# Designs tried in a protein design chat: VHH binders against q84jc2. Part 304

Target 1, 232 residues: q84jc2
Amino acid sequence: MSKMRNLVEEKFLEFYESWVIQLELYLHQLLIAHNNNTMSETELRHLISKLTTHHKAYYTAKWAAIREDVLAFFGSVWLNPLENACSWLTGWKPSMVFRMVDRLRKSRVVLVEAQVKKLEELRVKTKFDEQKIEREMERYQVAMADRKMVELARLGCHVGGESVMVVEAAVRGLSMGLEKMVKAADCVRLKTLKGILDILTPPQCVEFLAAAATFQVQLRRWGNRRHYVTHS
Key: E = the ipSAE of ESMFold2; O = the ipSAE of OpenDDE; V2 = 0.75 times the mean of E and O plus 0.25 times the DockQ between their complexes.

## First folded at step 18 (VHH)

Design ma16 (framework vhh_7aqx_2; at its last look DockQ between E and O 0.64; V2 from the best seeds 0.00; counts 0 for: pae E 6.1 > 2)
Fold by OpenDDE, look of step 18:
Structure ma16 (fold): chain B 232 residues (1-232), chain A 125 residues (1-125)
Amino acid sequence: as target 1 above (232 residues)
Amino acid sequence: QVQLQESGGGLVQAGGSLRLSCTTSGFTFSDYAFSWFRQAPGEEREFVGAISWSGGSTDYADSVKGRFTISRDNAKNTFYLQMNSLKTEDTAVYYCAALWIADVLEGSPSEYDYWGQGTQVTVSS
């Protein structure tokens, strides 16, 4: 709590804390379902739907916040340093989830050949999409010292209320590219997630989602312990 | 069964307007982003515009920006393409498409989950 936070940061921090708590509750349910072979397909699908809805809520909130201040997500004060270090364009790396899928294969989960093939195709596509975004990000970063930034720098040399307003406008303009890239990245995340869930059976989906949620929750816990970070 | 059905196409004079509709069924409408594509004879299918699943974002091809508008009505499971100031170059078969939870879409056809059959739009000089 050593840094001043803007309104967007404060609101999203509050949201995220609540969201994570709910995620933990769902994780518990996923684990129970995973260990309960008596649950019907309908029940499993219902649980999966709850999780997908939960994630949808996250992105709904995120995108609303990004419209106000995309730069807040490049600081992400609601995350600890470990979480931030593991972030790619303000979220999880899409291609990372395939490692979780691979973990399933090493477990008792048997994927049929058709599933394996589809997953591989999805992996290739996901990686391609990631690279495309990374190229755009690189281009943006290289072009950072463009006319807009030069103008911003020039304005920064002048102290005054009017100058501040102009600078803010300039920063907003410069943030447009970042916003686009973040949204693109989120699309890749969501498409990848949907793709995986479409390929896997309901029991496999539950196991996958449990693994993903576990990773997210544990990463947060580990980071908090290591850095003594409390967001509440 | 998933269905996307375009309607509203037809013949219009240059400078005129049309409104296309895409009615959907067989999936949760509110969970999907929607896009319009078009394909002229002998040309590749091209992105026209999109609206996010949340409805908070829209994207358009440069060729149609300022003239075309996409909207959605979740209560009717229908989304629309309002086309104003139509040009002869806008003549094509227009397709609607759906993609699960997406915001900004750059219009890669291979990424979309479901497609309509298309509706012909002809703009005469």
Scores: ipSAE 0.019, ipTM 0.473, lowest interface PAE 4.4, mean pLDDT 88
Fold by ESMFold2, look of step 18:
Structure ma16 (fold): chain B 232 residues (1-232), chain A 125 residues (1-125)
Amino acid sequence: as target 1 above (232 residues)
Amino acid sequence: QVQLQESGGGLVQAGGSLRLSCTTSGFTFSDYAFSWFRQAPGEEREFVGAISWSGGSTDYADSVKGRFTISRDNAKNTFYLQMNSLKTEDTAVYYCAALWIADVLEGSPSEYDYWGQGTQVTVSS
């Protein structure tokens, strides 16, 4: 390992591994529903509900962990280097999911003009919200420019005395600001997801969720393949 | 079909207390943050207070801090506004509002997904 993992990182790694396994199981169900025209609207809505519940569970766990150590989510130990390189403020960039919507429009799904208009409005709002968050992130980029400097500040809080108290206060102030910013970004992600699912029909939602889950699983698998070796 | 219904409004003397309720249906209650807004005649809707979806965090407008308390009861799909030490300037129509998966509490009315019809609160001198 390149560094020691703390308790927050260990617990969230365990959670995340389990969460991804369950996502892959749901992906299998999404692919069956996507390729099969025999499921009822009620069955599709149940599957969509399972996916939204699964995503909400991720954020519930994330926000609890962030309260204890938000820095763990910047360069996360539970993600491979490819996944970390693709991250925007500890997660997927909200505006990027509209590329998956564009793929729906190039497949067998037909979007009516009202849906297209609403999706474009949502895309514009999402980009605007991202820009607001990016401006605030500029304020914190210097504080995170060197992970080692942030790590030293965090480690320094275990030493007594007046110097340690100053470091502890600085770390608390930084952590509170970063927590607020990460949660704001996550709220944009969730509002964008809900907005898309509200505009799309149930079959279209299944196709979108399948595309999104496929991308996430593929990104993890492609990043992990760098470590595969063949032994005789 | 999503519905929010306020109740508990009425006439009360200054210094008194009221408890407003917002009963919800048509969505999963635990997935939503909830807020109270109020509107006096000729004024815009103003934020009163909110409770987050995930952490039980609350936030209040400065004008009501220490006097008003928001709470939620998932078993009854209902959230509440307990109003104590009421003042005549608290007279308004009170609206409940819901926002899906919100942990950052929003003060702008345009951000909310669903609204109730409002209930009148009148505080007399």
Scores: ipSAE 0.062, ipTM 0.504, lowest interface PAE 6.1, mean pLDDT 82
ESMFold2 (binder alone), look of step 18: mean pLDDT 82; pTM 0.826

Design ma17 (framework vhh_7aqx_2; at its last fold request DockQ between E and O 0.48; V2 from the best seeds 0.00; counts 0 for: pae E 2.6 > 2)
Fold by OpenDDE, fold request of step 20:
Structure ma17 (fold): chain B 232 residues (1-232), chain A 125 residues (1-125)
Amino acid sequence: as target 1 above (232 residues)
Amino acid sequence: QVQLQESGGGLVQAGGSLRLSCTTSGFTFSDYAFSWFRQAPGEEREFVGAISWSGGSTDYADSVKGRFTISRDNAKNTFYLQMNSLKTEDTAVYYCAADWIPEVLEGSPSEYDYWGQGTQVTVSS
């Protein structure tokens, strides 16, 4: 029997499918821009802005959804198993984007020393922030196994109404923590993204964003080929 | 150069109204969420309210809810704090702030990107 999706899952699935379609369109534009050396700085900045706006829209929708059911994002029915496997706290690992930055360096893109230095500083900060979030996340996860919950688990699932209340309270507590952590992680993602974009020139930003979007889209495609996922 | 400048502060009697403005420059206004803070003498800076990047949502401290309203005008690169039914305890230096994070999130670590210099609001009895 297939898992019945809740309302939050259904709504976000629909949103995400549309969002990905739009991302692919932007990716196409990024690739064109990347291969067109005649585009003005103004045009490039406009394209960059469209992408950043698109991402902001995603997080706006996400944060609205997680207020209703943060646990939905730990299943993420809108993602295939490969995408989920690569997820960190319901999204991309912030430090991962530096792999795309590294790609720029290897593609004969010339980064000046000042840029390299700033990028390294940002990388260090990003990693630090990730670790901080992970430690706090661990506390919430471990806290789920408190004395009451462990005892309840020992007694089984059919011990009466009081036990149900205890479980519900525990789940609520965990959910609140998870929501906090997911939002924190998202902030690190966005700040990291912003940081990179502030360091790079407009042409470099376009290349970076193209690389990131390409990886996201390809990961989805690769995952879909490996595991058939039906979206409705 | 990035700049946030508060204006509209001053002396007002209790029960009165005041409208603060924060005019910005040096960054893309539409990309930022905005917040107001205040700091009374001897007190810590406290959150007053915020408006999202899209203007679709606002949030307020309980102490000002129902009395204060935040709005934004993208065409003018300015956002506002309308303060009604002012109380003596509203006396403070008011600061505006900008955040690239699209929504102001409680419980999430957020570092505002830019701050204004502040404007004095004094509410007399």
Scores: ipSAE 0.794, ipTM 0.891, lowest interface PAE 0.6, mean pLDDT 92
Fold by ESMFold2, look of step 19:
Structure ma17 (fold): chain B 232 residues (1-232), chain A 125 residues (1-125)
Amino acid sequence: as target 1 above (232 residues)
Amino acid sequence: QVQLQESGGGLVQAGGSLRLSCTTSGFTFSDYAFSWFRQAPGEEREFVGAISWSGGSTDYADSVKGRFTISRDNAKNTFYLQMNSLKTEDTAVYYCAADWIPEVLEGSPSEYDYWGQGTQVTVSS
């Protein structure tokens, strides 16, 4: 078990470092497009496609990795403590993105009434899906607690390798359900992202993607520079 | 505007083979993962198999594993279901579906972005 976590963590750390570097390069292109309105609609769509492809490549790699070790994604070694503290089920909280859209609308993005209505419908759907996942996680946590209590009783009676094997078997059984929930959360993230990009015009999509990438890059830079001691 | 259209259904003898096609338009084909579902009369629609957006992974229902193969052809905006060693139990309307996520999640037809109209497959004794 510990060897598979070590291998998965090493491979994903390498992937994530290169992925973030490429995200920063795309952010540069987004900021140029955001600050300069001479780009054609075709050029904006191409840039948006690069960003969506980049995000889907992240999830392609993540879903391959969680098949081998989903627990590596809870308290990930490739994220600093600030990034980990901001995670909801191994990633950004889907509904938080609407705060970002609202802020942009207040200051920069002009939305037509039809877009506002569609965004509200998407916000309600996203929150509903989040709540479904949270309820399923609660039910799963109850089942996990019951299994852990039985195994803790067994562990209190035994010292040798059987105790480690029993704990590993219980974790393996529980991780199957956890993998399913992480993928469900990722699906909500992806469908919310797609939904927003479908509602916004290409220039608005560039502004949104620039803001999202800026937040992610800044969160990583701030967390790395401070060498925080995390509590909780 | 987005369209998925199944073809290749029909009547076949048990033990035979059929190849279903799903031709797509109105979106960028390479951005999508695809799946096949089937529905027999009076039953719920059930998962048959899926292929990831890159084609790098496939998954199948236990009842068809080893007999059915899903594949995709990005040049033709089309994906396929090769059905071999057909059984009378495989008789159903077969639907293709598309989802923007990198890899489709099994078990919930209501979560797919787009659906085809269905094609009948009938396997006779």
Scores: ipSAE 0.493, ipTM 0.761, lowest interface PAE 2.3, mean pLDDT 81
ESMFold2, look of step 18: ipSAE 0.441; ipTM 0.726
ESMFold2 (binder alone), look of step 18: mean pLDDT 79; pTM 0.793
OpenDDE, look of step 18: ipSAE 0.747; ipTM 0.871
ESMFold2 (binder alone), look of step 19: mean pLDDT 78; pTM 0.790
OpenDDE, look of step 19: ipSAE 0.689; ipTM 0.849
ESMFold2, fold request of step 20: ipSAE 0.442, 0.318, 0.013; ipTM 0.750, 0.677, 0.385
ESMFold2 (binder alone), fold request of step 20: mean pLDDT 79, 78, 78; pTM 0.795, 0.791, 0.796
OpenDDE, fold request of step 20: ipSAE 0.776, 0.782; ipTM 0.886, 0.887

Design ma18 (framework vhh_7aqx_2; at its last look DockQ between E and O 0.74; V2 from the best seeds 0.00; counts 0 for: pae E 5.2 > 2)
Fold by ESMFold2, look of step 18:
Structure ma18 (fold): chain B 232 residues (1-232), chain A 125 residues (1-125)
Amino acid sequence: as target 1 above (232 residues)
Amino acid sequence: QVQLQESGGGLVQAGGSLRLSCTTSGFTFSDYAFSWFRQAPGEEREFVGAISWSGGSTDYADSVKGRFTISRDNAKNTFYLQMNSLKTEDTAVYYCAADWISDVLEGSPSEYDYWGQGTQVTVSS
């Protein structure tokens, strides 16, 4: 039996499905550009801008959804984000994108020494920013666990609307903090993407974006196959 | 390489209106979010307002809400600040700023990649 999702999850899933379909259309354009020597630098940069705009639109929708209910992105219950927060704040680690860059270097993409050096510098910066977010999350988890223990203990002493108000205030405080940390992680993801695109030439950017789009489309197809199997 | 240039500043009477423009070069205009900041003598730069890269989201400092309007024209690569009902406390150097990340609506100066040189706005009593 299918499990009922909350409203925020349902709306975001509908958005994401449409977003992936549009990404597939852009992938077609990227593949044409990859094999087309007649496109000007201006035309290539316009296509690259379409892809970056599409990725930024994903985060715009995500941030709107997180502002409404961030706990929907951490699992079924709000306690689980505090107990199982080994996961990277509702997404892939920002530095995982460099594995895709490394695969392209092993294929037909040839990078000049200056580009390789800049990419390594960016990789180090991205990993350092990841570590900073992990340290902030650890401090937040400790602070919230301490407040959670106090509030949960108090629930045994309260009767009526006062207890509900205290619980709601604690949940609101947790949600606000988690929202800020998820946005910080997403900003690292976006700045890393921009950094890679600034280092690569326009044809190399097209190769990279095509690889990224291919991976994301295939990941969705694998997820749909598993949903079908578990649903049926 | 990247340049932002403010224009439209000047002297105006209290209660009057003024329109600032920020023209840009050296990047793809439609990829960026833009903000206006201002700085009075002896003060830190103060957020005035911002507009997302799509133009679909704006934010304003409380001190200017209802009086100032931000807009962008991607065809002209230009970002605008319409200032109405001006007060003497609006006197400042106004700066435009650009950032690639669309969530710049929170208005911290350290989050902005590029800045203009500023244009003086003076509101006389």
Scores: ipSAE 0.119, ipTM 0.542, lowest interface PAE 5.2, mean pLDDT 77
Fold by OpenDDE, look of step 18:
Structure ma18 (fold): chain B 232 residues (1-232), chain A 125 residues (1-125)
Amino acid sequence: as target 1 above (232 residues)
Amino acid sequence: QVQLQESGGGLVQAGGSLRLSCTTSGFTFSDYAFSWFRQAPGEEREFVGAISWSGGSTDYADSVKGRFTISRDNAKNTFYLQMNSLKTEDTAVYYCAADWISDVLEGSPSEYDYWGQGTQVTVSS
């Protein structure tokens, strides 16, 4: 049985479907660029900029949506179960991308010592930031049994006009905390992405972005096949 | 070389208007979100407002909401702070800043990539 979706979920689902389609198109371009050694640095940088803009569009939409209903992103009906299972705080785990970078190193991509050092520093920083967010989430989760939640629990069995207002207020309070955590996580994601792109050369960036996009697209495809999920 | 340069500051009477500009170079303008900060003597630097990558979203400190407006012109690599109905309390050095992350649209503390040198705004009674 399909769950009823709220307006935020429906809108974002539509957005995300379109966004993924566009990502696939960009992936195709990235792959072409990767296999074409004749592209100029300017051309490569332009392509990279298109991809970064595309990703920023996602977060722009996401942040607008979470202002309305952050809880929608903890269900993420636009994702299949596999995608959801691989999610960390409503998105990809920042430290995961370094595995993709490592893949580059194992390929024909040669990173100079300076790049390796900077990447390692970034990795350490990213992990630190992740842990910080996780600690905050733990604190938040432990604190959930606060006065508001106790009141919510008390009123849970007594649905009435006044009770509904109290419940809504409690939920709003919780949502605000969650929104902060989600934004913090997204910040780490974007910082990590920017950091990597700043360290890599344009050709390396293209390869990295291609790998990342491939992973995202394939994960979606695999999950859809496994669970027979259609979002449209 | 990355540069952010503020201009348009000066002396203005209370109730007057100023338009600050921040001209940038050395990076892809369209890839960045932009913010304005200000610092009064003896006070900490405070958030004034921000504009998103696309320019579709803006955020302002409560103290300036309804009076200040931020805009950007990608063709000129410049973003602006239109200040109307100025008050003596608005007297400060105003700084422009650039951020690739754009997590500042709510006035939250953030690590900005680049900063300007600042421009003095003085509002007299």
Scores: ipSAE 0.471, ipTM 0.761, lowest interface PAE 1.2, mean pLDDT 89
ESMFold2 (binder alone), look of step 18: mean pLDDT 79; pTM 0.797

Design ma19 (framework vhh_7aqx_2; at its last look DockQ between E and O 0.58; V2 from the best seeds 0.00; counts 0 for: pae E 3.4 > 2)
Fold by ESMFold2, look of step 18:
Structure ma19 (fold): chain B 232 residues (1-232), chain A 125 residues (1-125)
Amino acid sequence: as target 1 above (232 residues)
Amino acid sequence: QVQLQESGGGLVQAGGSLRLSCTTSGFTFSDYAFSWFRQAPGEEREFVGAISWSGGSTDYADSVKGRFTISRDNAKNTFYLQMNSLKTEDTAVYYCAADWVADVLEGSPSEYDYWGQGTQVTVSS
């Protein structure tokens, strides 16, 4: 039991560390592209594709790992406490990304009316999907607190193969339900990301991706610096 | 704008074979997951099979495993369903679907943003 959970956590920790290092390398390329007015649209689209592929690689690895241990993604060992505190259903909150778009729009990025309309439509859809997931999570929390589930946990303390089988089935059902909700949230994240990138021009996509990567890198740095310890 | 167009449907005898094609345009084909769904009269659309955006992973409904094969041809922007050992219960309108995000291991119609118009497959005794 503990070895399989530790193996999943150790494997994903190793993956995540390398994934963040590569994200920082892509951030450097995004910043060069942002400051370089000689890059072609084809070159910009290729860089954008690298970033979307990198993000999809994260979810490919995550979805494989949650099949084995979804709880590892709630309070993850590969994240510092600040990163964990900022999580909504094991990741960034989809509606929050529009605050970043709004700030870029007001300070640096000029959007035409057609883009503004499409972004508002996407924002509404994203909020609707988010609220649907939050309602599903509330129902899940109620089901976990249901007296039948408390009784099943009590039965798991009794000696007997039949009570163990009932508890194992109930835990499997809850784990599968939680896995479904996490995947649903991740799908909203990816659809929101794709939707924004489809609406923005390639230079605007580079600005957005640079801002997003900068935020993630800074959140990790700030959280790590805040937790400074001395070993005796 | 994204477009999906099914072709290859028709009438076939039970035990026969048919190959459906889904031709696509308006996106980078290799970035997308693809799925076939089918709908018999009076029924909900049901998952038939899917292929991932990465790694060549496929998944199939239990009712078609071993008989149907999904493949893709990036050079032609085309996604295929090879149907062998057809049965009368395979009679349906077949739809291709695409999505940038969809988890190919669990196929639900609500996960797919882009759909074709459908092609009729009729299997006669």
Scores: ipSAE 0.272, ipTM 0.619, lowest interface PAE 3.4, mean pLDDT 81
Fold by OpenDDE, look of step 18:
Structure ma19 (fold): chain B 232 residues (1-232), chain A 125 residues (1-125)
Amino acid sequence: as target 1 above (232 residues)
Amino acid sequence: QVQLQESGGGLVQAGGSLRLSCTTSGFTFSDYAFSWFRQAPGEEREFVGAISWSGGSTDYADSVKGRFTISRDNAKNTFYLQMNSLKTEDTAVYYCAADWVADVLEGSPSEYDYWGQGTQVTVSS
């Protein structure tokens, strides 16, 4: 709480805290479902839908927030340092989830050949899309010394209200590219998630989602303990 | 069976208005984001606009901003493209598309899950 937070940061912090609490509740339900072999396919699909809706709620809020201040997500004050360190373009790295799928395969989960093939295809696509985004980000990073940034630097040497306005306009322009990249990354995340869920059976989906939620929740807990961070 | 069906196209004079509809079936409407594309003869298919699954966000191509509006009606499994102040340059086949993921997929038509067959819009001078 040592950093001054803007309105976007404060609002999203509040949202995220509530969102994580709800995620924990869903995690509990996922674990129960995973250990309950008597649940019907309809029930499992309903639970899966609840989780996907929950995730979409996150991105709904995120995308609304980044329209106002995309730079807030490159600081992400609602995350602890460990969570931030594990972030790729303001979120989880899409290709990471395939490791979770691999973990399932090493457990009692049996994937048929057709599933394995489709997962591999999805993995390849996901990797390709990640690399494409990374190349674009690299281009932006290299372009930091372009005319706009040079102008920004020049204006930064002057003190005055008019100069501040011009600087703000320049920053807004530069932020548009970042917003595009963040949205692109989020698209890859969601496509990857949907792809996996389409390939897996409902019981497998529940196990996968439980693993993913567990990882997210535990990462937060570990990071909070390590860095003595409390957001609420 | 997934279906997307466009309607409302036709001939209109420049400055006029049209409202396109896309009626869907075969999937949970509320789970999807929707977009409109258009393709003029000899041109590539281009992004027109999109609406998020929540309906709270819309995005438009610069060429149609301020003139076109996208909306959705979950109860009817239908989303719309309101086109005002039409120009001759707006003449094209208009396609509706659905995607589970996001409302911002401009420039990447291949990323959408489902497509309609298209409806012709002709704007005369």
Scores: ipSAE 0.391, ipTM 0.724, lowest interface PAE 1.4, mean pLDDT 89
ESMFold2 (binder alone), look of step 18: mean pLDDT 79; pTM 0.797

Design ma2 (framework vhh_7aqx_2; at its last look DockQ between E and O 0.68; V2 from the best seeds 0.00; counts 0 for: pae E 4.9 > 2)
Fold by ESMFold2, look of step 18:
Structure ma2 (fold): chain B 232 residues (1-232), chain A 125 residues (1-125)
Amino acid sequence: as target 1 above (232 residues)
Amino acid sequence: QVQLQESGGGLVQAGGSLRLSCTTSGFTFSDYAFSWFRQAPGEEREFVGAISWSGGSTDYADSVKGRFTISRDNAKNTFYLQMNSLKTEDTAVYYCAADWIADFLEGSPSEYDYWGQGTQVTVSS
């Protein structure tokens, strides 16, 4: 079951390493802005724009990579694509971000009643969009249980002519369906991020983005522990 | 206040060319992706094409590929649609639209946050 990482995975992981290094540099700037209450609104909005551009660049690279091979982004190779898709499509569930907002509200961040109402509306919208994606995943799983797809998977043999064409069509359909669902999930993630940043004031946005960057850096460190034996 | 305003529509003969402009204000132009849509009377809005916030990636509906070209000028906060080899079926009201993540959208009108008022393009045979 152990396979060498394919070329798509290697290219994206090289991108990701560089992307995280740059995120750490932006985190430093966010922490300076957090500790300095004399920065202008223009300066804060510029920093926020750099962070949102950085996140959009991540998804630009990810979508290019999933177009080449969407399966490269799913976990264990011993699980079929449908089992991996049920783990929420290559990333954190979009609504998880509101746990971070809730943590910030318990700290020294004070939200006006109008902001609280708008954040709750956004949370409901985000969960609604998540539910739409979950329904689509259910339809995909049902389609995979289709007799034709099951027969082709069970056969798993080299046959000529029309059989090869049917297998190739089924594989393309599977990949296209997964790519569509990953993109839909990423769009919800991005629109939720933008929605939160539009509701928060610039200082509050800096606090939120610093928390998010810290979390992502910690995730990278956790992932690197899986290579503990490889160190020399 | 965000505003998008189309211009450059009008009457042209089949086989002719027309250039539409979309002038924007009220947001940082370079942060947004832009799209053109069109709508004939009694029909749904139809995706025409889009350009990324970087300006290096474009996407077009199959019906206009090779005939239409989208471009942007960040210095002028303006987004363009060059239409060549026009056909009578290109007759429609053309709308520009902007969205923060339009690069990642599949051309669905429901996903765009900002819209222009539209400009009429009429192609006569």
Scores: ipSAE 0.156, ipTM 0.562, lowest interface PAE 4.9, mean pLDDT 77
Fold by OpenDDE, look of step 18:
Structure ma2 (fold): chain B 232 residues (1-232), chain A 125 residues (1-125)
Amino acid sequence: as target 1 above (232 residues)
Amino acid sequence: QVQLQESGGGLVQAGGSLRLSCTTSGFTFSDYAFSWFRQAPGEEREFVGAISWSGGSTDYADSVKGRFTISRDNAKNTFYLQMNSLKTEDTAVYYCAADWIADFLEGSPSEYDYWGQGTQVTVSS
């Protein structure tokens, strides 16, 4: 909280606060729908579409912000420490959502064999994609002590005047790889989400989305209470 | 059944204009982002431009910026590529593509959900 925030951080913080409020409203609607067996398939699909649109809006905003300052998302001042601790490359870990799907299976939700098979295939693919990104991240991190970083370190001890531009260029170069990896991770997130929603029936989708939203909202609440964090 | 069908291609003189259309079916049009790609003979498929699911954002390759414009019409399940000031270098097969996510903003190829069959655009000197 003592950290001075840059413009990107401030703007995204404001956005995210509003976004979370809206998510809570949608969560309420999802819960109502989940407990209402009289809703039509059309109504359920409409609700699902609202949620997916909401999530797409988040990533639209995120990617716009990342273009300006990807490093802001590796601090994520809009998140509490608990949320940050649970983050993988600036967001939720894609493979985590299959735990939520498993929860559905243990509930009153019955998945047919075809669904189970497709979900397993998706799980394997998601895990593979995660690992691929992690390998790239490792490679990047190992390469951090390259010529650019050495130069940055050298200049960093005596930064001033004409050296500022060189330092800035070096930082930009370093940020490009991170941006690429973050975007790749987000793609895996969205593809995984889409994959799950394509496999599940509308009622199952509603239950899944409710579970996911609940987890996100509660994680934030728990973290805020534990660490006495306020973002306003 | 998902379908993407390009139309509007053909022969045009340098400096001329063409408007490509991609008509879609089999999925919820409004939920998808759309992109155009092109491939010249002996060359790799390259990104031309994209439009977001909301229609609020567009992205273009540097080679076509200022000349090409992408738009979408949700009511017609169709999106477009307006090509102005065409050059001989623009000669290629043009493909339309659909993606549920918005990973197009970087202009790099990705795993798009659906692809069209392509339409030939030939620009003569």
Scores: ipSAE 0.463, ipTM 0.761, lowest interface PAE 1.3, mean pLDDT 89
ESMFold2 (binder alone), look of step 18: mean pLDDT 79; pTM 0.806

